# Designs tried in a protein design chat: VHH binders against q9y6x5. Part 284

Target 1, 379 residues: q9y6x5
Amino acid sequence: LPPKLLLVSFDGFRADYLKNYEFPHLQNFIKEGVLVEHVKNVFITKTFPNHYSIVTGLYEESHGIVANSMYDAVTKKHFSDSNDKDPFWWNEAVPIWVTNQLQENRSSAAAMWPGTDVPIHDTISSYFMNYNSSVSFEERLNNITMWLNNSNPPVTFATLYWEEPDASGHKYGPEDKENMSRVLKKIDDLIGDLVQRLKMLGLWENLNVIITSDHGMTQCSQDRLINLDSCIDHSYYTLIDLSPVAAILPKINRTEVYNKLKNCSPHMNVYLKEDIPNRFYYQHNDRIQPIILVADEGWTIVLNESSQKLGDHGYDNSLPSMHPFLAAHGPAFHKGYKHSTINIVDIYPMMCHILGLKPHPNNGTFGHTKCLLVDQWCI

## First folded at step 13 (VHH)

Design U98 (framework vhh_7uia_1)
Fold by ESMFold2-Fast, scan of step 13:
Parts: C-alpha cells; structure tokens; sequence
Structure U98 (fold): chain B 379 residues (1-379), chain A 123 residues (1-123)
C-alpha cells in the first residue's frame, strides 16, 4: 500500500494570523499533528514563484518562475496570460507530481495548484482541473477525494489550492480585523469540512495531509507610495513588473537608468542585477531584469497614480509578515509537535521522503524537517 | 487604431441576468489578458474578473464568484461577462480593459480601457 499525501495551500495565509484569531478546526488538526510556526519563503514573496518552490524545492532563480509577470531576454518571450500555459516557463524544474508519476507506477491529482495544468517535461498531472476561481472549495475537494479513492494506478500525491485569504488580504488589508476575521473563520470552516470529508470516506487515518501557504500579507496605505514617474521618464525603460519589486528593462544605457533611479526614494532599494543581495538567491536567471527595485515593507511602487490595494506581498523574505505556516497530520508525522521555522524549499525533500521518491537536486535541507517525522531521529 | 467597445449593459431587476460583450480591434486578442473592471456611483474602480488570452485561466473578485462567468471568443476578438443572480450592489459602469497576468486576485496594471457600459440593478 503506497503512502499518500494531500498538499493544501490557502494563498496568503500570514503565520501570525494563527496567534491573532481563533481556529478551532485547525487547532484540532494540529493537536494530533505538527505545526511549523514560520515558513521562510523564497524571494520574491509572490504566489507563482513560491507555489513552484514548494513543489520543486528550488529558489526562483533555479526554477525559472521568478515573478508573476516575466520577460526572458534570451528568447524575447513575455510571460502573460496568453502564454502562461507555455511549458517554456515551467521547464527549468521538475515539480513533485512529475517526479511522482515518473519514478513509480503512481498517479497525481490536482485541484488548481499553479503549474498542474501545464505539461512539464512532457508530463502533466494525471488528474487536474483547469484554473477557474469560480469553482468552490467543495467541488475541488470532491474531485480530489474521488481521485484519491478511485484511481489506477493509485493517486499517491494530490494538491488543493484555495485563493483565500490572499484575495481578501489585498482588498481589505491584513489589519482590517472585522473583514479578516470573517474570511479566516470561513477558512477554518473549510478545514473542518476537509477533515470531516476525509473521515467520512475512510481516508483520514492513512492519508498524510499538509496545510500550508506561499506567503503572508502586509498592510499598505495611500500614505506609503513611491511614484516612479517622479524619478524617471517612461521613455527610458520598459516595465516588466511593478510592485513591490519592480523589474526594469532599460531602453537606454543601463548605468544611466540606474543613476536616475538610485536616489528616487528613501523607501526603495535599487539594485543592478549583479548587486542583488546574495541572501535573496535572486540573480542567476535570464528572466531577472537588469535593474530591480525593492520597496520597503508596506510601500507600493506606482506610476503617478493611487494604488487600489490595501494589502500586498512580494517584499523581503526575511520579514515575518511575509511568512506562512505549515501544519501537518498523518502516519508520517508526530502528534502534538511544534517546530519554530523551516525554509519553504525544505518542504519538497520532506514530501519526497514521505512518498518514497528520490528528489531531484534541490535547495532544501532534509535535516530541517526531520523532527516532524516519526521515522527520523532529530538531535 | 486600438479600441475596446463594450455593449450589453442595461436595467435589470435583482436576481436577473445580463451578458456584457467587449469587441477588441487593432491588436491580436490572444496575445493579451483581458479584464472587467467596474465603478459604482461615487466609489473607486473595482476589478471584477480576468481571463488569459488562451482562455485557460480565469480569475474573479470574491463578491462575484459563482455568479459571473468570464469567457472569450478569440476568433471574434470578443470578451464576455455573463452575469447572473444580479444584486443592487452590482450597479456600476463596467469597463473592459487590457491587462497583464492576474493570478489569485493580485492587482495588475491596465494599459488600455473601453468607454464603459452602464449596468443598473433595480426594481
């Protein structure tokens, strides 16, 4: 009987929400499982990059999904909605569902995890749903549980993605306690539904379940804007990505563009690509632009206009506000164990271990997750 | 000439349905993501929905999930918004806009806008 794993992501679930709000269903899940209080994600702290890092164990410069909007200088391709299903963008890494399908006679299932509807190295998730935000959590869960029960070869790896609390975090900001309380209570109820469904179907006792997220959220304000137009004219550059990390492609000499930007705002760091801090692991990829602007936490880069978002992410990955959490339950995991911090790239080799898969070379360290697992010794 | 032209707006009763259309001219539709953005009287612009040029990815604001459906006909260079179970709160001028990839409700810049079509939900 091969081990099974369900990986669940609630997009934009900031770790400290666990301390500021009540989660009775999640707390019951954790009571008989494990909790990692902080997961240090990869830079930039955006949805596509971090979801791909979870399933590849790689920094963004290595897996190639370096932002939600990208330009590849070698091929002159632009990553946009019209070509986001082009395998070119995803082929610099091997995600776990591909590894799962290729090493053993096993299937993978996906309810909307980024990349699962794209053939990567000529392999697409055995069962998947095309991304559509209108599809309810219940419908996604129904498909996943059906595939976990009724597949040959057996589904051993399944993913489930949900857009909240990220969408509400952007709209209301994480400090809007009234609206965020409502949203987070709904998420806790969905976790309760998930556990109840798995118990009802007889899956709960033998299934490993990981609940995690890709990043956190920080409060933004109309009082914290960086107007790029006040420092440089649009004729000097092409904007590949805007905020809070701007990707600048110069139309003139790179040094001239850099000199116009370097003193633009005290709330923004300006880097030539080769000067990007090594700790970001955000340098060695053709999709990283010649000049990168990094806004300070809570500051928004704009083009002579107001920002509509009251919350955002993408900021420095050392910021606790950018960190998600990880909770897990199942036969592979200890019961009632709490761990302080892991790196988001550590999730991939841990999942490979649970599934009995040989991981592709990755940036994670298996030792960081050993204390979570019943078959491992931690010192 | 780059142009987006919205049609299909009008007066509907609560619980009713309406289909908006946006005809695109002057550029290749499938090379861009497209969005619907609305502005209610006296309020700020609110993003409603986005779709990839391939039609493979769709995104919705929470208040419209399960009620609105965005779709494209690339052969006709036309973007649609099928609206059902309409509420008085949906009363707004609806704009179609050309945009970049919008994943999971993240705000994206819009670089080309239509003139808008008025939707009024009232008894």
Amino acid sequence: as target 1 above (379 residues)
Amino acid sequence: QLQLVETGGGLVKPGGSLRLSCVVSGFTFSSYAMAWVRQAPGKELEWVSSISGSGGYTYYEDSVKGRFTISTDNAKNTLYLQMSSLKPEDTAVYYCARTEYKFSGEWTPFDLWGQGTQVTVSS
Scores: ipSAE 0.000, ipTM 0.477, lowest interface PAE 10.7, mean pLDDT 89

Design U99 (framework vhh_7uia_1)
Fold by ESMFold2-Fast, scan of step 13:
Structure U99 (fold): chain B 379 residues (1-379), chain A 123 residues (1-123)
Amino acid sequence: as target 1 above (379 residues)
Amino acid sequence: QLQLVETGGGLVKPGGSLRLSCVVSGFTFSSYAMAWVRQAPGKELEWVSSISGSGGYTYYEDSVKGRFTISTDNAKNTLYLQMSSLKPEDTAVYYCARTEYKYEGEWTPFDLWGQGTQVTVSS
């Protein structure tokens, strides 16, 4: 029987939520499995980039999904995360479901993980759902479990994506304890439903399950706005992405645009592409624009308007507020083990090990996750 | 003729920086992964970093992550290792090598080696 893995993402699940709220179902899952308290994600700390980093083990500059909105200067193509199915954007890396399908004659299944409804290197997930935010968690779970239990070749890698608590984090902000408590309790109930469904179908004891997220959330405010229109006129540049990391494509001399921006606000850093800090690993890709603006935590970049977001993400990946967690359960994992921190790119080589796949070249370090695994020696 | 020639080594103080270069001739540079491998005095060979033929994927030994940067210029058939925040323990002869697939900490057969360049980190 080949090893099986289900990878579940709850978008925008900040690690600190685990300390501030009760999660009885998640706590039972962790008690018989492992917990990584903080996962250091990749920069920028946004949904599409980090979800693709989880399944490729690559920094954004290497896998090519460098933002939720992108422009490629070489091909003149524009990307939006809403409905762009062009494989061009995804083809700079090989995600784990493609590797899984091309090695050992295995199938993959996907309930709306970013990229799974796109053919990548001429390979699409064997079973998938086209992205539609209106589809319930229960329907996604029903499809995934059906495919895990009724497939030939067998589904050995499955993904399940859920939009919460990110959507509510944006709407209410992470400091709204009443609304966030309601949302997080619902997520914990969904985790309980997941475990119960897997047990009912006889999958629980032989399935490895990872529950993680792509980023956290920080509180924003109408008192913390950076009005880009007060710095520079729209005629000088094309805006590729706005907040909290603005991607600026100059229409005039790059140095002139940089000089207009660099002293505009004490609450953002302005970088020429070659001056972007090396620690971000956000420099070596044609989709990274000539000038990048990085807002300080909790600050929103706007165009002469107010922001309705009370929470946001995309900020510096060194910020604990941007970090998700990872919990896992299954035959590959220790029981009751707690680990402090891993890098989000480390998840990919760990998953390849569990599935017996040869990983594509990646930025992860298998040694960082060895202590989670029963078949490995931990130093 | 197949040849790898390293340059850029020298004496540097702790906390200093050096850039190593490796000029490649005789094969299609972008078709191979390239690596930096070092040997400290009295120690065995230690893999330091690898880069894919496209230059898009890089790998590092844990002790050098964040301090060393591997890169290529395929038009110049040149491999680089930018070393910063150098420590006495980085003292070694540094070799560039041609390899195929390199996985984290895993040695693949290296079928072509340079002569090496000495890096000494001492006050």
Scores: ipSAE 0.000, ipTM 0.100, lowest interface PAE 22.7, mean pLDDT 87

Design V1 (framework vhh_8dlx_2)
Fold by ESMFold2-Fast, scan of step 13:
Structure V1 (fold): chain B 379 residues (1-379), chain A 125 residues (1-125)
Amino acid sequence: as target 1 above (379 residues)
Amino acid sequence: EVQLVESGGGVVQPGRSLRLSCAASGFTFDDYAMHWVRQAPGKGLEWIGNIYESGSKFYNPSLKSLVTISRDDSTNTLYLQMNSLRAEDTAIYYCARDETVWLRSGEYQTKFDYWGKGTLVTVSS
């Protein structure tokens, strides 16, 4: 029987929340499993890009989901949270559920992970739920566990996505201890429910479970706004994405737009596409616009408007506030092992190894995750 | 049943100040963010600002120098303080209960589920 893996994401779970709040259920999970304290995500540190990097092992410039809002100048197509089901956007990479179904003739199951309700290279997850934020964690869990137990060919790869603590992190900011404590306690209870459900169904001892996230969260403020309208008129450009990484498509000469923006704020870096720092791996894709603005941590770019975001992400991926964690439990993983840091692109080749799949070419390094696995030598 | 009742409107001279109130009933007031919205004659709705359950306040930048929003959770009352009133501030003023949606992209959509009937403010001599 092939190995089984459940990949769980709690959107926006900043790594240092583990040190500042109590997580009895998650700590019990970690005690008999592994913890990676920091996962260095890809730039930009946004939901759709990083979720797709987890399941492809690729930088955003390579997999093509380069932002939560994108524009393709050739096809004139727009991508957003409300317009994300066109396969065109997802076809620049092969996610693990597609590989799982095509290499081994096994089934995949998905509860709301970004991209799983879209046919990618003419292949959709064998079992899936269309994205709907109103569907409870319990209903997502019920479907995933039903599919893990009652499928032919067997479900060997399953995903489960939950929108918190990201939504509350944006609304209250990560420094609101009262509200964040309440939200994080609820998440810990959901982890307890997950473990209990898997134990009750006889899945727990033979299932590999990864709990991770796509990014962290940084405190923002109405006192830290960059008003783009103070430096450039809307007639000079088309805005593709706004904050904290603005994607600018010039309607006039690129150099003229650049010169109007270059000194707009001391709290924002302005890059021509070819000048974007190499360390970001954010340059070689047609969906990356000719001018990119990158706000400093905690600063919000606005268009002569207030921002109600007291927390945000998307910032420089070197910032610890942008980093999630990874915890895992199951027959593939050591018990009670703690590791400091991996790259988010390293998760994909590790998951392929666990499932016995041949990974597509990717930016991850299997050696970085070897110490987590019982069948590998830690050097 | 949810009820929101605005009061404090009337005819005021330009340059003067006015405080509007909104009395809330039928729900746990301190669990909700609250908004002020206005509609000038023959115009669309204009968002004025809101106040979170936590007390955090957000304003339309065009109106920020004119208005202050506050709340008293002990009396289930929302307030809008307006200063230096102008003829263009003539409008029906509504309070509304927050139903803002936070998307997985990190973007938000400002929405309201319950509204008051409004209170008319006329700035004229």
Scores: ipSAE 0.689, ipTM 0.849, lowest interface PAE 1.2, mean pLDDT 93

Design V10 (framework vhh_8dlx_2)
Fold by ESMFold2-Fast, scan of step 13:
Structure V10 (fold): chain B 379 residues (1-379), chain A 125 residues (1-125)
Amino acid sequence: as target 1 above (379 residues)
Amino acid sequence: EVQLVESGGGVVQPGRSLRLSCAASGFTFDDYAMHWVRQAPGKGLEWIGNIYESGSKFYNPSLKSLVTISRDDSTNTLYLQMNSLRAEDTAIYYCARGTTVWLRSGEYQTKFDYWGKGTLVTVSS
């Protein structure tokens, strides 16, 4: 029988939440599985880019989802949360569910993971739910478990996405211990429900389950705002993305726009595209704009307005506050093993190995995840 | 039926302070973010600020030093304290209920579903 994998994402689950709050259900999961304490995500540390990096093993400049708001200068198309179903945006990479369906006589199932309700290279997940934030975790879980148990050809790769704790992290900020404690306890209860459901249906012992996230969260403040309107007039540029990484498309000479921005705030770095630090791997794509502004951790870029964000992400991927974790359980994984750090792009080749798939060329390194797997010698 | 009733408006001298109230009924007040919005004669709506159910407060940057928003969940009342009133603060002041929706992109949208009828504040010498 082919191996099976369920990949679960809790959006915005900062790694150090595990040390500052109690997660009895998640700790029971980890006790008989593995924990990676920090996952170093890709830049920019945003939802759509990092979710696509998990399932492709590619940096954003390579897979083409370079932000949550994008402009493609070649085709003149705009991307936002309201029009994310155009296959054009997703076609620069092949996500694992497409590979799973094309290399073997196997099916994929998806509950709301970014990109799974879009045909990519003319292939859509065999079973999927159109994105709708109003659909409960329980309904998403019911559909995934039904598809894992009742499909032909068999579902071997399934994904499950949940919007929390990201929404609450933005609203309250990660330093609001009272509200974050309540939110995180609810997530731990959902993990308990997930494990209980899989056990009840006879899936638990033979299913590989990965629980991870796309990024963390840092504390923001009304006292840490960068007003872009004080730097430059709107007539000189088109704004493609705002905060904390602003994507600037000049309407005049690029050097003139750069000169107006470069000394505007001590809490923001201003880069011409070719000067973006190599360590970001954020340069070689037409959707990366000619000028990029990167705010310092906890600073919000605004247009002469207030921001209601008490927490945010998108910042430098070297920041521990931006890092999620990865926990896993199942026949492919060791029991009671703890690992310090992997790169988020390393998840893809590990998942391909578990499923017996030939990975597409990618930026991950299989060696970084070998110690998690029972069929590998890592020392 | 949801009702929002503003009070405390009137004629005040420049440089003085004024506190407006908004009495809410017909819903669970402590579950909602509440907003103040004003409209000067012949002008558009200007957002003043809001207060979340958690107590977190956000203000229009142009008005932040001049106003304070607070709430009393035990009496279902929203307050706007205004200091150093200027002639340009002459406006109808509205209380509004708003829901902030956080998108998976990290952006947010405020949807206003109920408004009071407003209370007039005239700043005149």
Scores: ipSAE 0.653, ipTM 0.840, lowest interface PAE 1.3, mean pLDDT 93

Design V100 (framework vhh_8dlx_2)
Fold by ESMFold2-Fast, scan of step 13:
Parts: C-alpha cells; structure tokens; sequence
Structure V100 (fold): chain B 379 residues (1-379), chain A 125 residues (1-125)
C-alpha cells in the first residue's frame, strides 16, 4: 500500500501565534507528532507564491508564480486572484500532485489549494474543487475524506486550504488580541474536527498529516503609509502590483522612473531588477518587473488613499513575523519532536520522500527535514 | 427590513461644526462595518470613512483632519462629527452598511449592501 499524505494550509498563520494563544487541539496533535517552530518562506511572502513553493520546492523566480498580481510583457497576460486559471502561469514547475499522478497508478485530491483547479502540464488533480471562498471548512473536509477513503486508483496525496487566519489578520491586525483570540480558537476547533473525522473514518493511524501555512502577518497602521502619487505621476508607469512590494513597469526610460522613486520615502527600498538582493532569489524570471519597491515591515504603499489593512504580509522573508510554522503527525513522523527552523522549499523533497516519489530538481535540502522522520537519522 | 436613516443636516455657516447621525434598524448593528459617503452637487460619490464592528476607523486622507466617525452599538447609531466646515463640504451625506471582503491575495473590496436616503448639508454664509 503506498503511503498517504494530507497537506493542510491555514493561510497567514504566523508562527508566534502558537506562543501567544491557546491551541488545545493543535497541541495534542503536536504532542504525538512533530513541530517546526519557524518555516522561512520565499520572497515575496505572499499567498500564491508560497503555496506554489510548498508543492514544488522552488524559489518564485524558478516556479513562475512571482506575486499575487503578475504581468507577462511578451504575451500581455495578467494574473490575479480572480484570473488565476490560465495554465501559462503555472507551467514553469511541476507540483507534487502532478508527479504523484504520473509516477504511479495513484490519484490526488484537492480542496482549494492554489493551482489545483488548473491543468498543469496537461494534468489536473484527479479530484478537486473549483475555488470558492463561500464553501465551508466542513464541506472541504467532507470531500477530502470521502476521496481519501473511496477512490480508485487510491488517493495518496490530498490538499486542504483554508483562508483564515489571513483574512482576519488583515482586518484586525495581529496585535488585536481579543479578535485574533476568537479567530484562532475557531481554527483550533477546526483542527479538532479534522482529527476526529479522520479517526471516525479509520484514516488517522495510517495517514500522514502536515498542518502548515504560507506566511505570517505584521501590524500595519494608517500612520505608516507611503503615497506613490507623491513620488511619481501615473503617466510614467504601469502598476502591476502595489503593496508591500510594488511592481513597476515603466512607460518611459527605466532610469528616469527609478530616479523619481529612489529617494521618495525612507521606508521603502527601490530596486532595479538587476539590483534586487541575491538572498531573495527574486531576479531570474520575465514576470519580475523592471523596478521593484519593497516597503519596510509594517509600511503600506498606497495611491493617494487610505488603507484598511491593519495587518499585511509580503515583506522581507528574513522577518520572523513573516514566518509560518509546520506541524505533522503520522507513521512517517517522530512523536514529540520539536525542530527550530526549515526553509519552506524543504517541504517538497520531504513530501516526495514520504510518498516514495522521485522529486523534480528543486531548491530544497532533504537533510534539513530528516530529523522529523522515523526512517532517517539526524546528524 | 434593514433601514438606515440619516439626520442632522441643514444650513450651517462656514467654519462651524456639525454632527450627523444615522439610526440603523433591522439587523445586528454591532456586527457590521458602517460608512459615511457624500455627494456634492454635480460630483460623484466621495467616501468619507468607515468604522468597523471592532471600533477601528478609516478615513479619506483628504478629510481625516476635518471629520471623526463614531458609533453607539447600544442605540444602533452611527455618527459623523464635522469641524471647520467649508463651502466645498456642501453635499448630500449618506450612511451605508459595507462589508469588507478579504481576498486570498490580501487585497480587499468593499461591498455596500444598504444605503440611507441621505441628509443635505449646505455650507453658506
């Protein structure tokens, strides 16, 4: 019987929420499994890029989902949350569900993980739900567990995505203890529901379950705004993405646009594409625009308007506030083991190992996750 | 039946202050974000600001030094305090219920579902 893996993402679950709030169900999961306290995500620290990095093991410049809003100058195509289904955007990498379906007589199932409702290299998840934010966690869980228990060929890789606590993190900000406590308690209850459903259906003992997230959240303020309209006129550029990483496509000479931007605010860095720091691994893709603006943590870039974002992400991936965690339970994982840090790209080769799949070339390092696994020895 | 009823408009002299009220009924007021929007003669709608159910307040940057939004959840009432009124503040002022919808991208959209009929404020000597 091939091993089975369920990968669960709670969008925007900042690592230190685990220290500041109570999670009785998640703590019971961790007690009998493993915890990685910090996962260093890829730059830009945003939803679509990091979700695709988890399942490909690649930096954004390599897998091609370089932002939540993208423009391709050659094809003149636009990518956004509402326009994400063109395979063109996803075809620069091979996600794990595609590999799972192609290397063995196996199925994949998906409840709304970004990219799973798109045919990638002419392969779509065997079972999937089209993205719809109105569909409850319970309905997503019911479908995933049904497919894990009643499929031929068997579902060996399944994904489950939930939009919280990201939406509430944006709305309230991570420093709003009262509202965030309520939201995070609800998430913990959903984790409890997930575990109980898997136990009830006889799946729990033989299923590997990973609970993780794509990024964290930092506190923003109306007192920390950068108004681009005070820097440069709209006629000089096309805006591809705004905040906290602005993607600028010049309509005039690039140097002219750069000179208008470079000293406009002490709270953002302005980079020509070639000058983007190497540590970001954010240069070698045509979808990365000629000029990138990177706001300092907690600062929001606006166009002569206010921002209702009391929390945001997308900032420098070295910031602990941008880091999620990873918890896992199942036959592949040790019990009661805590690990400090891994890179988000390390998740992919670990998952390939668990499933017995040959990974595509990737930026992850299997050695970083081997201490989590019962069939491996730490060095 | 959801109802929003604005009051407190009228003729005021330049430089004076005015407080508008919006009486809400037919829904659980404390659970919703509320907005003020105005429309000057011959102009489009201009968003003034909003207040979330949490009490967080957001303002149009051009107006934030001139206005204060508040709410009283015990009386289901939204308020707009306006100071240093100018002739340019002459407009119909609307109370609106608006839900902020957060997308996976982290971007947001405001969906206005209910509006009052408005109250006229005329700033003249």
Amino acid sequence: as target 1 above (379 residues)
Amino acid sequence: EVQLVESGGGVVQPGRSLRLSCAASGFTFEDYAMHWVRQAPGKGLEWIGNIYESGSKFYNPSLKSLVTISRDDSTNTLYLQMNSLRAEDTAIYYCARGETVWLRSGEYQTKFDYWGKGTLVTVSS
Scores: ipSAE 0.733, ipTM 0.870, lowest interface PAE 1.0, mean pLDDT 94

Design V101 (framework vhh_8dlx_2)
Fold by ESMFold2-Fast, scan of step 13:
Structure V101 (fold): chain B 379 residues (1-379), chain A 125 residues (1-125)
Amino acid sequence: as target 1 above (379 residues)
Amino acid sequence: EVQLVESGGGVVQPGRSLRLSCAASGFTFDSYAMHWVRQAPGKGLEWIGNIYESGSKFYNPSLKSLVTISRDDSTNTLYLQMNSLRAEDTAIYYCARGETVWLRSGEYQTKFDYWGKGTLVTVSS
């Protein structure tokens, strides 16, 4: 019987929430599994880029989903929340569900993981749900568990995505202890429901389950705004993405736009594309715009408007507030093992190993995750 | 039968203050964000500001120093306090219930599902 893996994402689950709030169900999951306390995500620390890095093992410059809003100068195409179904945007990499279906002639199943409702290299997840935020966690879980038990060829890779605690993190900010406590308790209850459903269906002991996230969350404020209109007139550039990383496409000379921006605020860094720090691995893709603005943690870039974001992400990936965690349970994983840190790109080669797949070339290092796995020698 | 009923409009002299009220009924008022929106003659809708169920308030930056939004959840009433009224503040003022939808991108959109019929404010000498 081939190994099976369920990959679960709770969007925006900041790693240090585990230390500051009670998670009885998640702690029971970890007790008989593994915990990675911090996952260092890729820059920019946003939803679409990091979800695609998890399933490809690639930096954003390599897989091509470089932001949640993108522009391609050659084709004149735009990518956004409402226009994310064009395969053009996703075809610069091969996600694990495509590899699973093509190498092993197995099925994949998806409950709303970013990219799974798009044909990528002419291959779509065998079973999938079109993205719809109104669909309950229970309905997503019911479909995934049905597909895991009732599919031929067998579903060996399944994904499950949930929008919280990201939406509430944005609305309330991570420092709102009262509201975040209520939200995070609800998340923990959903994890309890997940485990109980898998136990009831006889899946728990033989299924590998990974619970992770794409990024964290930091506190923002109406007192920490950078008004871009005070720096430069809108006639000089086209704005491709705004905050906290602004993507600027100049309508005039690039150096002239750069000079208007470079000293505008002490709370943002301004980079010409070739000057973007190498540690970001955010330079070698045509979808990365000629000028990038990077706001300091907790600062929001605006266009003479207010911001309703009391929490945000997208900031420097070295910031602990931007880091998610990873917890896992199943026959591939040790029991009661705690690990400090991995890179988010390391998840892909680990998952390929668990499923017996040959990974596509990637930026992850399998050695970083060896100590999590029972079939690996770890010193 | 959700209802939003604005009141407090009328003719007011420049430089004066005015408080508008919105009486809400037919839903659990304390669970929703509420907005004020206005429309000046011959112009489009202009968002004034909102107040979340949590009490957090957000304003149009062009109006921030001139208006205050508040709510009384015990009476299901939304308020807009306007100070130093100008001729350009002449408009129909709408109370609206708006759901702030947080997208996967972390961006937000406001979906207005119920509107009052509006109250006219005329700033004239």
Scores: ipSAE 0.683, ipTM 0.848, lowest interface PAE 1.2, mean pLDDT 93

Design V11 (framework vhh_8dlx_2)
Fold by ESMFold2-Fast, scan of step 13:
Structure V11 (fold): chain B 379 residues (1-379), chain A 125 residues (1-125)
Amino acid sequence: as target 1 above (379 residues)
Amino acid sequence: EVQLVESGGGVVQPGRSLRLSCAASGFTFDDYAMHWVRQAPGKGLEWIGNIYESGSKFYNPSLKSLVTISRDDSTNTLYLQMNSLRAEDTAIYYCARGKTVWLRSGEYQTKFDYWGKGTLVTVSS
């Protein structure tokens, strides 16, 4: 009887939303499971980096997905949301679905988790959906539950990704109580649908389910813009990523570019790569550009343009607004247990333990998640 | 079925103000973001700004001090108020319905599915 795990991500689900809005279905899930109130994500607090950290247990400098927009100077390749399928970008780590397929006679299934539609080290998820934002949550759930129930060898690890509340968080900002209330109620209803579907199929009692997210969201404003064109002429550099962390590749002397940027705005920090704070674990990768600009919380870097982002993320990972939560239910987890904080890299070794897999070397600490598990004692 | 009809264009002296209107029909107006876009003679399209169904407004920074966008959902009407008109503001002004899509990266894209035929504004002394 191999253990099974379904990992669900609601993109951009800020931990503090749990305190400010009602989630009857999620609260019922938590009552019979576990809740980690804050998950400290990795820097940069962006979608692709943190989703890959969850499934590898590695900091971004180690797994190689260091931003949502990347450039490799040697190969001249570019990475973006619309150009994310080259295995080159993903091959610096081994995600859990690959480990699951290679160590045991087991299958993996994926409904649109970042990286699952890409062959990584020549291994792709056994069952997967190519990324398409137009596919409903219901269709993703139908495929995942079909694969969990009807596969040989059995699907033991499955992932499900949903773009909300991130899209609405960007559009409305997290302080828009009226619109965010509507969006979050819809997400809670989707959680109710998920639980009901698993119960109807007889999967609920024997399946471990983790519901988590990659980052939070903070309020932005058109009154909090940093115009990079007022600091430096565009002819002096190539822009690899813009906001709230700008990745600058100099076309002239690096020191000259740095000097033009370093005192331009009181609302951003400018770092030479070697001066990036050690606590970010964001230095030891060639995809990290020679100069990095980090905007203060709620500030947006622009190029002589407006920003329609009323919410954003990517900021310092010490900020509580950037933190997601983790909730879990199933035979591996205690019932009614609440834990304060774990690191997002700790999720991977915990999932490997639940599945009986030997983890690849990683930055997580299994001891941080022990109190969640029925077969473990707190340190 | 879906129609957008601009009005209020004409000849205006430099330094004066002008208000354009766009009458929408054939759809649920208060479910959509509405945009103003202009095209000067021999130039490309220039986005002026938009107003979301929520009432949030965003402007081209080059035009922000000169324009105000508003909407009246009870009459299905979009407005563009223009002040301190300059010769370079001479253009055909279009009303457009847009859908804004937010990507996983947190970036956004706007797709325009319906446009009005435009109204000509000529700023001349």
Scores: ipSAE 0.683, ipTM 0.854, lowest interface PAE 1.1, mean pLDDT 93

